# VHH binders against StAR-related lipid transfer protein 4 (Stard4): the designs that were tried, part 22

Target 1, 199 residues: StAR-related lipid transfer protein 4 (Stard4), of Mus musculus (Mouse) (q99jv5)
Amino acid sequence: ASISTKLQNTLIQYHSIKEDEWRVAKKVKDVTVWRKPSEEFNGYLYKAQGVMDDVVNNVIDHIRPGPWRLDWDRLMTSLDVLEHFEENCCVMRYTTAGQLLNIISPREFVDFSYTVGYEEGLLSCGVSVEWSETRPEFVRGYNHPCGWFCVPLKDSPSQSLLTGYIQTDLRGMIPQSAVDTAMASTLANFYSDLRKGLR
Key: E = the ipSAE of ESMFold2; O = the ipSAE of OpenDDE; V2 = 0.75 times the mean of E and O plus 0.25 times the DockQ between their complexes.

## First folded at step 15 (VHH; framework vhh_7ocj_1)

Design AA4 (at its last look DockQ between E and O 0.92; V2 from the best seeds 0.79)
Fold by OpenDDE, look of step 15:
Structure AA4 (fold): chain B 199 residues (1-199), chain A 124 residues (1-124)
Amino acid sequence: as target 1 above (199 residues)
Amino acid sequence: QVQLVESGGGLVQAGGSLRLSCAASGFRFSNYAMGWYRQAPGKQRELVAAITSSGSTRYGDFVKGRFTISRGNAKNTVYLQMNSLSVEDTAVYYCARGFTFYWGSTYEVYFDYWGQGTQVTVSS
């Protein structure tokens, strides 16, 4: 579909953003999170990067919609595939746990998801779709074009470089400072949790 | 199974009106955008009108205010009211299901399913 191409191209553009345009939001031992103002909404585009001790296919299989994501991602509380298109293309609905002592209440997302080859690795990307059905226990969030690039390390094929671009509108009435803190922490925790899940 | 069944097509004189209906089944209608396409002989399929799940509408340039798309979620039906029809409007009209994506301050609709179509013929 044309949307998958547009989404892929958009993420490739993000991946081409020069280093000097990013500002460090959070740096921990094995992952760095940057941010810059988003062009899609009044918020930030986040960049996260870290090395994974696993091959590309296994890393992406744990990230993309599938049976493994819920096993390791502590933030995700449910995941349902609503529509199946061609292989590696679907619409999914997922929910997230509350954050920051429930200052950020649980969210629900309905996303188009697309996974495709990228260089010697994979790109798993997504964007929210308009969806009228809501559940009162969740606030509907919106993901602007997001994605994860995963490529093998040249000097160590058993390891992969995982780079994420995330720009999520959590919506609701949340202090911006809380949003910023939550996003940076979420991305850092994502890597930590994924590493645990891959063991 | 997703099904889209068009009706309301037929023969009409120039200046006349038709109202097309599309009955949808096999999916939760209210979550999806709907649209109408048409294809004339020897021409490419073109968008006539689209309506998002939230009710926003878009029209092809040729419509010029003559057509109105609407939806009845309770009946899982999308409609196309066509007024001031001309011979150039002769085509097979297709109902379509789609998804709405917001890209910044704008939105786009992408369609994934089409009905079998209904023939609209406008005579001079």
Scores: ipSAE 0.869, ipTM 0.922, lowest interface PAE 0.5, mean pLDDT 95
Fold by ESMFold2, look of step 15:
Structure AA4 (fold): chain B 199 residues (1-199), chain A 124 residues (1-124)
Amino acid sequence: as target 1 above (199 residues)
Amino acid sequence: QVQLVESGGGLVQAGGSLRLSCAASGFRFSNYAMGWYRQAPGKQRELVAAITSSGSTRYGDFVKGRFTISRGNAKNTVYLQMNSLSVEDTAVYYCARGFTFYWGSTYEVYFDYWGQGTQVTVSS
């Protein structure tokens, strides 16, 4: 599909951005989060990186739309597949819990999801689609091109390097400091919760 | 399960008008982008018009203001009003369903399903 190729190429471009264009936003244990201004919206493109003690296929199977995501991801509160195109792509609707004592109220996203090979590993990526149906208990957010690259570690192939690119427009009226805190916390919690889910 | 059924095609003289309809079923119509494509014998399928779920419209360059896409969400139907028809408009016209994606300040519509089509033939 043409959208799949465009999305994949966009993520590969992000993965090629030189290190000196990034600014460190947060470090928690062995997870580093960087950011740079987004070209898609008035906000930031976040990059996160950390090592997972599992093989690529299992790591990505816990991230992509599937049966395991709600078991470990404490931010994600529901996930529905709305359209299934192939084993590697779908349109899904998911919701997230309120954050920062509901300064950020629960959000809903409707995303195209695509998983494809990348080097010796996988890329699982997505982007929101326009979806007119809304629910009053959620604010509709928008994910600009985002994704997770997962490749085996060169000298330790039982481990994987997981690198994410995240560009979420949370929408609504939120103080910028709350947005920055929520994004940093989301990425730190993502890695810690995923590690627990893989055990 | 998804069905797109085009109607309203036929033979029309040059300079005339025709209104195409597409009845949609098997999905929640209001959430999707809809569109019309056409294909003349020996040519590639080309976009005629698209309408997003929010009502934004886009037209192929050859339309030149002659056609209007609209949607009736309560009737699960997308329409194409075609005016000032010429022989070059002779083609099979396909209804399509798709999704809208935003890329910076622009958007793209990508279609995942097409109907069987309806023939439009413009004489003279």
Scores: ipSAE 0.634, ipTM 0.827, lowest interface PAE 1.4, mean pLDDT 90
ESMFold2 (binder alone), look of step 15: mean pLDDT 88; pTM 0.885

Design AA5 (from V4 with S105K; at its last look DockQ between E and O 0.82; V2 from the best seeds 0.00; counts 0 for: grease 24.5 > 24.2)
Fold by ESMFold2, look of step 15:
Structure AA5 (fold): chain B 199 residues (1-199), chain A 124 residues (1-124)
Amino acid sequence: as target 1 above (199 residues)
Amino acid sequence: QVQLVESGGGLVQAGGSLRLSCAASGFRFSNYAMGWYRQAPGKQRELVAAITSSGSTTYGDFVKGRFTISRGNAKNTVYLQMNSLSVEDTAVYYCARGFTFYWGKTYEVYFDYWGQGTQVTVSS
């Protein structure tokens, strides 16, 4: 049992969670964000879903570690690949901007990333690793198993359905209401920003 | 290039002790989990011990408290102290590097590089 296989299977399990287990957290146009309590930490597992006007490979190429991510993702402020195993997996270190007037200060994550086929599309997933080096300008966060499923729309193969599962432990002492607001808004903004980046 | 070089193997009588060392280079040692695997002729590799970058340790069931893994981050070296050796401990011992992942409150170590190994032979 490789970490890639365990991570992939975990995300597939999340993707099979029954609809009635989710609560709607936010709806913006055709993007819906749901949540349910996480099994990994004291927080929420978020699900987001929306249609992208592009093919699976291009959508996932803009999400996975690569040259496009920093161009469109206004939350992500840096990305460094620390270990490159294969074309489809790496360990990366990335940082995020402060949110809510720095009530949530800038964060740093060190994540294993793995991209693999899923049905007629792709799954790009990740999970944080233990990494002892820290930098004082960032709070080290931890991503529990997270990922993005992207499959072609049945009746419109030039479009894709993008579904994400996100459970981030931001760490630090942040009011819970600020965490909840930031997570739901961040996921909705992710779709808006990605759509602009794909144009 | 990642390099893991084991040393300290040899011939020892049953009941004796050995200390294995593994010198690491080509990566930032303190960030990684380290471990020891062993392989007897005709058998699969099996975990002997693992140590996370934060110092948490895990042992294979057969160790039964006889072995101790430790790390010296200043020397980029991981150690295996092996006490109360028996003939069943005869194997090639491999140093390994990996990463620690948390699933809830539990962790697992996944290894991605192995050294060339050092022979440990226990005579009766």
Scores: ipSAE 0.700, ipTM 0.851, lowest interface PAE 1.1, mean pLDDT 91
Fold by OpenDDE, look of step 15:
Structure AA5 (fold): chain B 199 residues (1-199), chain A 124 residues (1-124)
Amino acid sequence: as target 1 above (199 residues)
Amino acid sequence: QVQLVESGGGLVQAGGSLRLSCAASGFRFSNYAMGWYRQAPGKQRELVAAITSSGSTTYGDFVKGRFTISRGNAKNTVYLQMNSLSVEDTAVYYCARGFTFYWGKTYEVYFDYWGQGTQVTVSS
């Protein structure tokens, strides 16, 4: 309970960061990705935002650990729940495909995941936990506090505003430029893929 | 089912030593942090020691180098070596399973399962 609260509060702080502190990393038709230096590691905290043509619950159900994520997210290659706690709280393990023509080899993450109500919407957030078991085919990555805010649009309840804060340490020997490019692209693609999945 | 069974408690004279053991079962022991808590009568439960899956340790302020937490992954057991015991160390000692959370440049351990405890009594 204490860690979930801390995680939630941390993400809320990220969500309160002033607009002038962010720099545009990538802008496509229906999504904008910003970044700022992370306070948690030698990398960036990314902010992504876009409007989804679906209600909050359905959007978050597709994002949170569950049966839907693997159906639409092309980057995620596996998802396992390792521990169940109370409702909407678990430890999960997931893997990602290689990126940038395998300059970034496949990664494995073990994350605490927590979904909770936020305003009229939901917050799905997570942070990596230590996990000794490794698989040689994957490089262990780490997520510092990350999360997705999803709130209904005031003028259109059938639509939702999805805002993500992501700060992932991919580890390994990857050029920083490659990491930066990959992260921005990944987040943009996340929205595109999700939109397709929600259809 | 997660099980934590403590042993090694008992009566000891001040200045003496005890070694507590906690046998864990029902989960992949090596992936988890482990810890020891204690609770004296009329007092709140307090952290004695914790050890991460990678072997990093932390201790309560009262320990002052007297206690050592260790783990034997092959035996799924966590240990607490207690030396220079005092009457103030009298309490029920609990073994706990936990997770180590990465938080920037630091880490935090949170516990989700607890044993039934073992009584440690230190006489003057």
Scores: ipSAE 0.850, ipTM 0.916, lowest interface PAE 0.4, mean pLDDT 95
ESMFold2 (binder alone), look of step 15: mean pLDDT 87; pTM 0.870

Design AA6 (from V4 with F99S F101S W103S; at its last look DockQ between E and O 0.01; V2 from the best seeds 0.00; counts 0 for: pae E 17.1 > 2, placed apart)
Fold by OpenDDE, look of step 15:
Structure AA6 (fold): chain B 199 residues (1-199), chain A 124 residues (1-124)
Amino acid sequence: as target 1 above (199 residues)
Amino acid sequence: QVQLVESGGGLVQAGGSLRLSCAASGFRFSNYAMGWYRQAPGKQRELVAAITSSGSTTYGDFVKGRFTISRGNAKNTVYLQMNSLSVEDTAVYYCARGSTSYSGSTYEVYFDYWGQGTQVTVSS
């Protein structure tokens, strides 16, 4: 309970960061990715934003831990719910595919996940937690507080504004340039893949 | 609850001026970009002007210096001063809450809340 509250508040703070603090990292047709130095680790906090042609609940259901995420997210290769507390709160373990021609080897994450109402929409947020079980075939990454805000567009309730805040420590020995490229691309691809999944 | 209420629309002769206002409530106004859109009958909604939380502005190509967007954070209000109006400017004008980013030479905007709109009619 303490984790969820803190996590939610942290994400709300991120969502309140002034525009001047962000710098564009990647601009594609239907999504923009910004970044700023993270206060949590020696890396970047990324902001991504785009309009989704679907209602908030369906968008978030495709994002949050559940049966649908693996169907559309090309980066995610597995997803397991390790602990379930209440309907909108769990600990999940997921793995990611290698990136940049395997310069970035597959990663494993163990995250506390929490989904809660936000304004007229939803916030699905998460943060990595310690987990003793390790699998040698994966490098354990770490997600600092991150999440997705999804709110309906007024006058167009069939569409939603999806805003993500991501700050992932991939760990391992990876050139920073590769990390930066991967993160920006990952977020752009996230939107593209999600849009395909929602069709 | 987020609310945006437009005012200042009406009938004006070509060459005339109007000043639109949008009163915002239900959110931290100073943290958000604001914008004005318009939609003419049979046409798609298009961006007229946007202003970031820091006061940077962008305008639609058709504005050509005729319109000015501004904001009063103390009053939680965004304004659109429209001068040298023409018949082609006839439309419903909408206030919107959003976020903007500067990419190279232009601003991009994402808007999530809209007002009810105010009719602007320019007669010949």
Scores: ipSAE 0.005, ipTM 0.245, lowest interface PAE 10.5, mean pLDDT 91
Fold by ESMFold2, look of step 15:
Formats: structure tokens, C-alpha cells, sequence
Structure AA6 (fold): chain B 199 residues (1-199), chain A 124 residues (1-124)
């Protein structure tokens, strides 16, 4: 039970980091990606932000574990909910496709997922948990505290501002330039694919 | 855009076998759970079988080991092998797409798209 409170507080802390502490990593159309060194591992904490042409509940329902995620997310290749605790939290296992001509081979993750109210919107957050079963076609990655804040746009209530915090340890021996490219590309593709999925 | 097309239904004698197929298009088939439902006249639609993206299966209690669900990801097709059919198996059989959930040891699937169905009629 206390994992959800610690996770939520960590994400709220990330959401309070001053703008001048971030460095721009990528800009694609109207999506900006920033990064800063992670406090959790030898890598980066990424921040992404962009406007979605939908209301908060529908945007978050397409991100959290549920019936829509696999329909639009090109990177995610499978999703299983391993345990439900409550309607707003579960343990999930998902897999991702190989990237950069399979320089990054397919990964799997086992995450605790928790969705909760935040201001006039929602926060959907997660963190990897221990799970002993592995499969040889996947490298087990690890998500450090991560999440998506989604709030209504003040002067346009049919739109939402979606801000994500991502710090994934892909594990394995991967060139640093490939890691940076994979993270930036994953976030850019996430937004573009989600926008198409919401139409 | 999502399309699920069932085939393989028809008339069969009691004790016989049928193999249903469901061709899927318009989505990344290997990422989804798939299932079969059936509906007899005047009855509610009920789960026959489901298979996860990773290949785990679950069956309705009435199946009693007689039916087997499988999937061919290379062919974007889900199958239902039905053996030892009885007149109680007469129904329209629907293919469905979904996502999986576990609750303790219990296996559940959430379904969002259904095909038009194929008739299975079992005669004495």
C-alpha cells in the first residue's frame, strides 16, 4: 500500500523541478523533450510535454493499463495484467519491440501501476517491481519512478496538457548514443501515436 | 477498420468435430488477447475460450476439455477446435479481441470488438 504514496510523491517532486534545471533533448512538432541526470541510476530522467486534443479521462485511459493501449502504441508489443489490487492499481507485464535495427533487442517490464487525482486532472504513474519469471526472447528492463500528468487546458476544456517523466534502465550493454536516441525517439513516437489513437 | 471474420461453422452430427477460424485485420494481432463467445437463441452471450498474447488459455466451465483455442500469429488467425459436440453446443460463435487481466489465480479478458459470428448447429 505505501508504494503508491511514495511513487505519487516522487512524481509530484519531479513535476516541481525548476525549468532551468532541464536541458532540451529533442523537439518534434509541438512536443518538447528535456532531460536531466537521474538520481536513481546512471542515466537520465526525461520530461516530455505536449497538448492532446482530448479530455483528461480519455487521454489517461489510453495510457494506463486497459483496452486501448495496445491499439495505438507501436513500441508496446504485449500487455498482461498480472494482478489487480483496486480499479486504480495493478501489476502489469509488457514488452517492447526491438529498436535501431535491433541494436536494442526487445525488452520486457513488470511494473506496479497507480492512477490518482492531481489538481483538476489525473496522474498515472508506475515503477518496476521484482518478478522472477523471465523469457529468453526479452531483456528484463527496469522503470524507475515514472508517470504522466494530464490536466485540462484552462482556455480550451476539450484539450489537455500531457507531461511525462520517464527514467528507464534498458539494461544490457548498449552504446550510450543508442540509449539517448532510443529514449528521445520513444517519447516522440509516443505522442504522435497517441494522437492518432485518440482520433 | 478492425475486422474479425469467422469461418468454419456449419451442421455437424452429435459427437462430431468442427474447427472455427477467425481472420483478423486492422490491428497488431500479436499484441492482443483473442477469444470466442457463443450465443444460443434467447440466451446471453457467454465466454467459450480466450488466449492471451503470450499464449495462456482459459475456458468456460461448460467446455470440459472438449474445445481447444489456439492462435497463429504469422497468419493473424485465432482457432477453436471443437470436439465431442452435443446439441447444447448449437449457437452462433463470435470471435473477439481483448486484453487480459489476472486477479489472484483467476484469469479474465476484457473484450472490445466482435465479429459477425458463424452458426454452429449440432444435430442428433
Amino acid sequence: as target 1 above (199 residues)
Amino acid sequence: QVQLVESGGGLVQAGGSLRLSCAASGFRFSNYAMGWYRQAPGKQRELVAAITSSGSTTYGDFVKGRFTISRGNAKNTVYLQMNSLSVEDTAVYYCARGSTSYSGSTYEVYFDYWGQGTQVTVSS
Scores: ipSAE 0.000, ipTM 0.172, lowest interface PAE 17.1, mean pLDDT 84
ESMFold2 (binder alone), look of step 15: mean pLDDT 81; pTM 0.804

## First folded at step 17 (VHH; framework vhh_7ocj_1)

Design BB1 (from Y6 with R28T S30R; at its last look DockQ between E and O 0.86; V2 from the best seeds 0.80)
Fold by OpenDDE, look of step 17:
Structure BB1 (fold): chain B 199 residues (1-199), chain A 124 residues (1-124)
Amino acid sequence: as target 1 above (199 residues)
Amino acid sequence: QVQLVESGGGLVQAGGSLRLSCAASGFTFRNYAMGWYRQAPGKQRELVAAITNSGSTTYGDFVKGRFTISRGNAKNTVYLQMNSLSVEDTAVYYCARGFTFKWGSTYEVYFDYWGQGTQVTVSS
């Protein structure tokens, strides 16, 4: 309960950051990605936002740990729930595919995940857990507090505003430029893939 | 299934020492933080010591260097060496499993599973 609260509050703080503190990292037709220096590590906190043509519950169900994430997210190659505390709280392990022609090798993450109500919508958030066991085929990444806010559009309840805050330490020996490129692209693709998955 | 079995408790005179052990099973021990809590009669359960999966330790304010938590990953056991015990240390001591989180440069442990406890009684 305490970690959940802390995580939630942290994400709410991110969500309250003024617009002028963000710089556009990538802008495509249907999604914008911003970034600012992270306070958690030597990297960036990313903000992504886009409108989803679906209701909040369905959008979050596709994002949160569950059977649906692997169906649509091309970057995620595996997802396992290691500990289940309650329906909206678990520890999961997931892997990601290589990126940028394998300049970024596949990663593995072990994250605490928590989903909770936020305003008229939901917040699905997570943070990595220290985990000693490693697999040689994966580089262990680390997610600092991350999350997805999803709220219904006031004028269109069948649509939702999805806002993500991501600050991932990919670790390993990769050029920073590659990291920056990969993160921006990943977030943009996340929305595209999710939109396809919601169809 | 997760099991935590404490041992080493008992009666000891003030100024004496005890070494508690907690045998863990049912999970990959090295991945988890471990800790010790205690609960005295009529008091709330309080953290005595915690050790992360990487070996970093933290202690309750009342410990004041008297206790040492350690872990033996090969034996799936966590230990609490208690020295200079006082009557105020009388309590049921619980072993706990937890997860280690890194916030910036600091580590925090959150516990999700507890043992049955072992009684420690310190006489004057």
Scores: ipSAE 0.866, ipTM 0.922, lowest interface PAE 0.5, mean pLDDT 95
Fold by ESMFold2, look of step 17:
Structure BB1 (fold): chain B 199 residues (1-199), chain A 124 residues (1-124)
Amino acid sequence: as target 1 above (199 residues)
Amino acid sequence: QVQLVESGGGLVQAGGSLRLSCAASGFTFRNYAMGWYRQAPGKQRELVAAITNSGSTTYGDFVKGRFTISRGNAKNTVYLQMNSLSVEDTAVYYCARGFTFKWGSTYEVYFDYWGQGTQVTVSS
């Protein structure tokens, strides 16, 4: 069995979870963030949803590993592709800025990334790889299966519906309330920053 | 640019031992999982052993107990010690490189590159 297939199937399963299993964590304008307990670790699986004023391919091209991600994503501070397998498939290393006045210090992630078709749109998903090399400037975090579904908005095909599933273990010693606040806010800010980047 | 070069194969009598080595280059060895596969004529390739970047090991069901995988990170080399060999162990043995993933509490290795292999022949 391929890691790509296992990852894709896991994200499709999350996308099938009925609305009544989720609890609202934050709502900003037309972006809603929900959460439920994760089955992968002692923490939450977050879901976020909102509309993008662009077509699926351009939205996903700004999210997947590539030249545009660092232009708009203020949380992400670096991105390096460590291994290419195919155009849609790589191992990447990225870093994030400190949050909440460095209560959450800068993090580093090493992730497998896979982009594939989903209905009339795309799914871009990932999961962290065990990677022995660390850098002292960062705490090594871990992304359990995560991903972004992007499909055309049915009544307005020039727009897309973007739905994300995120379950990040930030590691280190962080108060849980700080983790919860940061995760929900980060997802809402992701949408506002991406919208600005697409203009 | 990734290279995996197997050595240590050859002819051995049943009940005997062999030690295979695999020299790796073109990547930062300590970050990757390593493993051994084998393929006999007319059969499908099968996992013999895997070792994660942290040193945890997994073995195929019918080679468990007789073989030991190990790694020397300073020498960029993975080893397979094979004891109590039988005619059924006759195959080409391939070194493999891969990645370690965690799924819940379980660790899994997925391989992305294989060497050219070394022949192991066990006579009765």
Scores: ipSAE 0.757, ipTM 0.867, lowest interface PAE 0.8, mean pLDDT 91
ESMFold2 (binder alone), look of step 17: mean pLDDT 85; pTM 0.845
ESMFold2, look of step 18: ipSAE 0.734; ipTM 0.854
ESMFold2 (binder alone), look of step 18: mean pLDDT 84; pTM 0.842
OpenDDE, look of step 18: ipSAE 0.816; ipTM 0.897
ESMFold2, look of step 19: ipSAE 0.717; ipTM 0.846
ESMFold2 (binder alone), look of step 19: mean pLDDT 84; pTM 0.842
OpenDDE, look of step 19: ipSAE 0.851; ipTM 0.913

Design BB2 (from Y6 with K102R; at its last look DockQ between E and O 0.85; V2 from the best seeds 0.80)
Fold by ESMFold2, look of step 17:
Structure BB2 (fold): chain B 199 residues (1-199), chain A 124 residues (1-124)
Amino acid sequence: as target 1 above (199 residues)
Amino acid sequence: QVQLVESGGGLVQAGGSLRLSCAASGFRFSNYAMGWYRQAPGKQRELVAAITNSGSTTYGDFVKGRFTISRGNAKNTVYLQMNSLSVEDTAVYYCARGFTFRWGSTYEVYFDYWGQGTQVTVSS
């Protein structure tokens, strides 16, 4: 009955996928990005993982819809909350900058967002909604179920482990090699930019 | 603020027809799914019909082709044409607003607002 519960359970299922099902797509410093074919669309489900030098609540507060996201995320160019439900639930519209010298032109997404407890940490997850309004300066993309798990490191409670699952249909006519390059690089840059924003 | 106002209910003879309307305001109607629920005394609410923002429709099993949901985006209104009514259709009918999500190859509607309802009473 609850979209929140269905989304949460889907992300937990992704977090249980065995490690031998993943293939390394990119490794930049101490961040690894893997991928596997998506079951949702003709594309890939990406996984990224790295350690953050901050506590779970602050890491997730910088990722979830809120006042901090645009300060550090160079890819995200706008963020508007369109509907507010219960605390930790919203529908948001956000835009992304062009990538690869605008081979991937700016995109727009309209997503349901939900943040909830997970083990000793948090899960912030989302999925696109069908939304009829478009703007001509953007290509409307679609996020299939995606999310970020953040849990404290056991022996270093001032640090946390951040694991993301991303499967974005960028739409439009983009060469597949450009899509693959952009997705893996975007995830690595996400970690680098977030670390800088947390300092 | 979101408002959903149902109208068109009333008393009707078995075998007759009614057309329900729901005037919507406080949101951009064309972006949302809409639907109709009903609730008879002592029963749970049940879905009568849903229509996505793109116009795709679904119906509860009990409808059996007798009802038609439609929407007029220019008028911010969703309709339910009810034909071949029987006493079992007696209930309060609620307009609902929601969102359409894609899960794999299927589409699902999740509702977040309901109107106050309009009574439909079918006499035998």
Scores: ipSAE 0.708, ipTM 0.844, lowest interface PAE 0.9, mean pLDDT 91
Fold by OpenDDE, look of step 17:
Order: structure tokens, then C-alpha cells, then sequence
Structure BB2 (fold): chain B 199 residues (1-199), chain A 124 residues (1-124)
């Protein structure tokens, strides 16, 4: 409970960061990605935002640990729930595909995941746990506090505003430029893939 | 299934020492943090000590250097060496499993499984 609260509060703080503190990293037609230096590690905190043509619950159900994520997220290659604490709180392990023509080799993450109500919507957030076991085919990444805010649009209840905060340490020996490129692209693709998955 | 079995409790005189052991099974021990809690009659359960999967330790304020938590991954066992015991240390001591979270340079542990406990009684 204390961890979930701390995580939630951290994400709320990120969500309160003023616009002038963000720099555009990538802008496509349907989504904008910003970044600022992370306070958690030597990297960036990314902000992504886009409108989803679906209700909050369905959007979050596709994002949170569950049976749907693997169906639409092309980057995620596996997802296992290791521990269930309650319905909206678990520890999961997931893997990601290689990126940038395998300049970034496949990664593995072990994350605490927590989903909670936020305003009239939901917050699905997570943070990596320390995990000693590794698999040679994957590099262990680390997610500092991350999360997705999803709230209904006031003027269109059938649509939702999805805002993500991501600060992932991919670890390994990767050029920073590659990391930056990969993160921006990944977040943009996330929205694109999710939109397809919600159809 | 996850099991935590405490041992080493008993009766000891004030100023004496005890070494508690907790044998863990049913999970990959090295991935998890371990901890010790205690609960005295009429009091709330409180953290005595925790050790992360990487070996970082934290202690309750009342410990004051008297207790040492350690782990033997090869034996799937966590230990609590208790020295300079006082009557105030009388309680049921529980072993616990947890997940280690990193917040910047600090660590926190969330505990999800508990043992049955072992009684520690310190006489004056």
C-alpha cells in the first residue's frame, strides 16, 4: 500500500510539471512526445500524449497487465504476471523486441504495476523491482516510476486523453542517441499500435 | 507454495543473545528481499530488520546496533542475530518475504508473505 501510494504520488507530480519544462522530442499527427532530464537517473523523463477513440476503462485494460497487451503491442514479446497482490496490483515480467536493427537488443523488465482511479479516469503506473535472476537472451532494463493517465474527454465521453510518463533505463552499452531515438519512436508507436488494438 | 519457517526463538536472560533463522522455500530466494518483524502482546507488528536481494540492510529504530540481519542464498535462509536483549524485546518474531524497490539511491521493501512466527522471551 505504501509503495502504490508513493508511486501514484510520484506520477501525479510528473503530471503537474509545467509545459515550459518539456521539450518536444517527437511530434506526429496523432501524438506528441516530450522529454526532460530525469531526476531518477542519467536519462530522460518522457511525456507522451494523444487522444484515444475509446472509453477509459477499455484503454487502460489494454495497457495494464492482462491478456490484451500482447495482442496489440508489437514491442512487447512476452508478459508474465509473477505475483498478484490484488486485482489492480501485481508484479509482472515482460520482454521487448530488439530495436533499431538490433542496436538495442531485447530487454527484460520486472515491474510492480498498480492501477488506480484518477479524477474521472484511471492511472496505470509501474516501477521496476530489484530482480537478480536474468536470462542471457535479454538485457535487464529498469523502469523508474512510469505511468499512464487516462481521462475522458469532456466534450466526447467516448474518447479519452491518454498521457504517459516514461523513464526507462535500457541499460547496456547503447549510444545515447540511439536510446533517445528509440524511446521517442517507441512511444509514438505505442499510441499507433494501441489505436489499432482498440478497433 | 511459498513457505517461511522460523526457528531459534526461546527464553533468554536479559543481556543474552539469540540467533533466529528463517528457512524459505517455494520461490527463488535470491530474487526477494527478506525481513524480520516482531509483535509484542498488545502492540502492533513492527519491522525489526530488512535485507534486500542485493544485501542492503535496514533496521528499526529500537535495534540500535544490537541486531544483525543476514542472508544465505545458498541455504535459502535469512538470519537475525540478536545481542544485548532486553525484556522489551519479548515478542513473536516473524520472517517475511518482500520485493525490493529502488527509489533513486534508496531502497524500500514491500512484504507479501509471512512465517508463522517464533516466540522470543527475555527475562529480567
Amino acid sequence: as target 1 above (199 residues)
Amino acid sequence: QVQLVESGGGLVQAGGSLRLSCAASGFRFSNYAMGWYRQAPGKQRELVAAITNSGSTTYGDFVKGRFTISRGNAKNTVYLQMNSLSVEDTAVYYCARGFTFRWGSTYEVYFDYWGQGTQVTVSS
Scores: ipSAE 0.856, ipTM 0.915, lowest interface PAE 0.5, mean pLDDT 95
ESMFold2 (binder alone), look of step 17: mean pLDDT 84; pTM 0.842

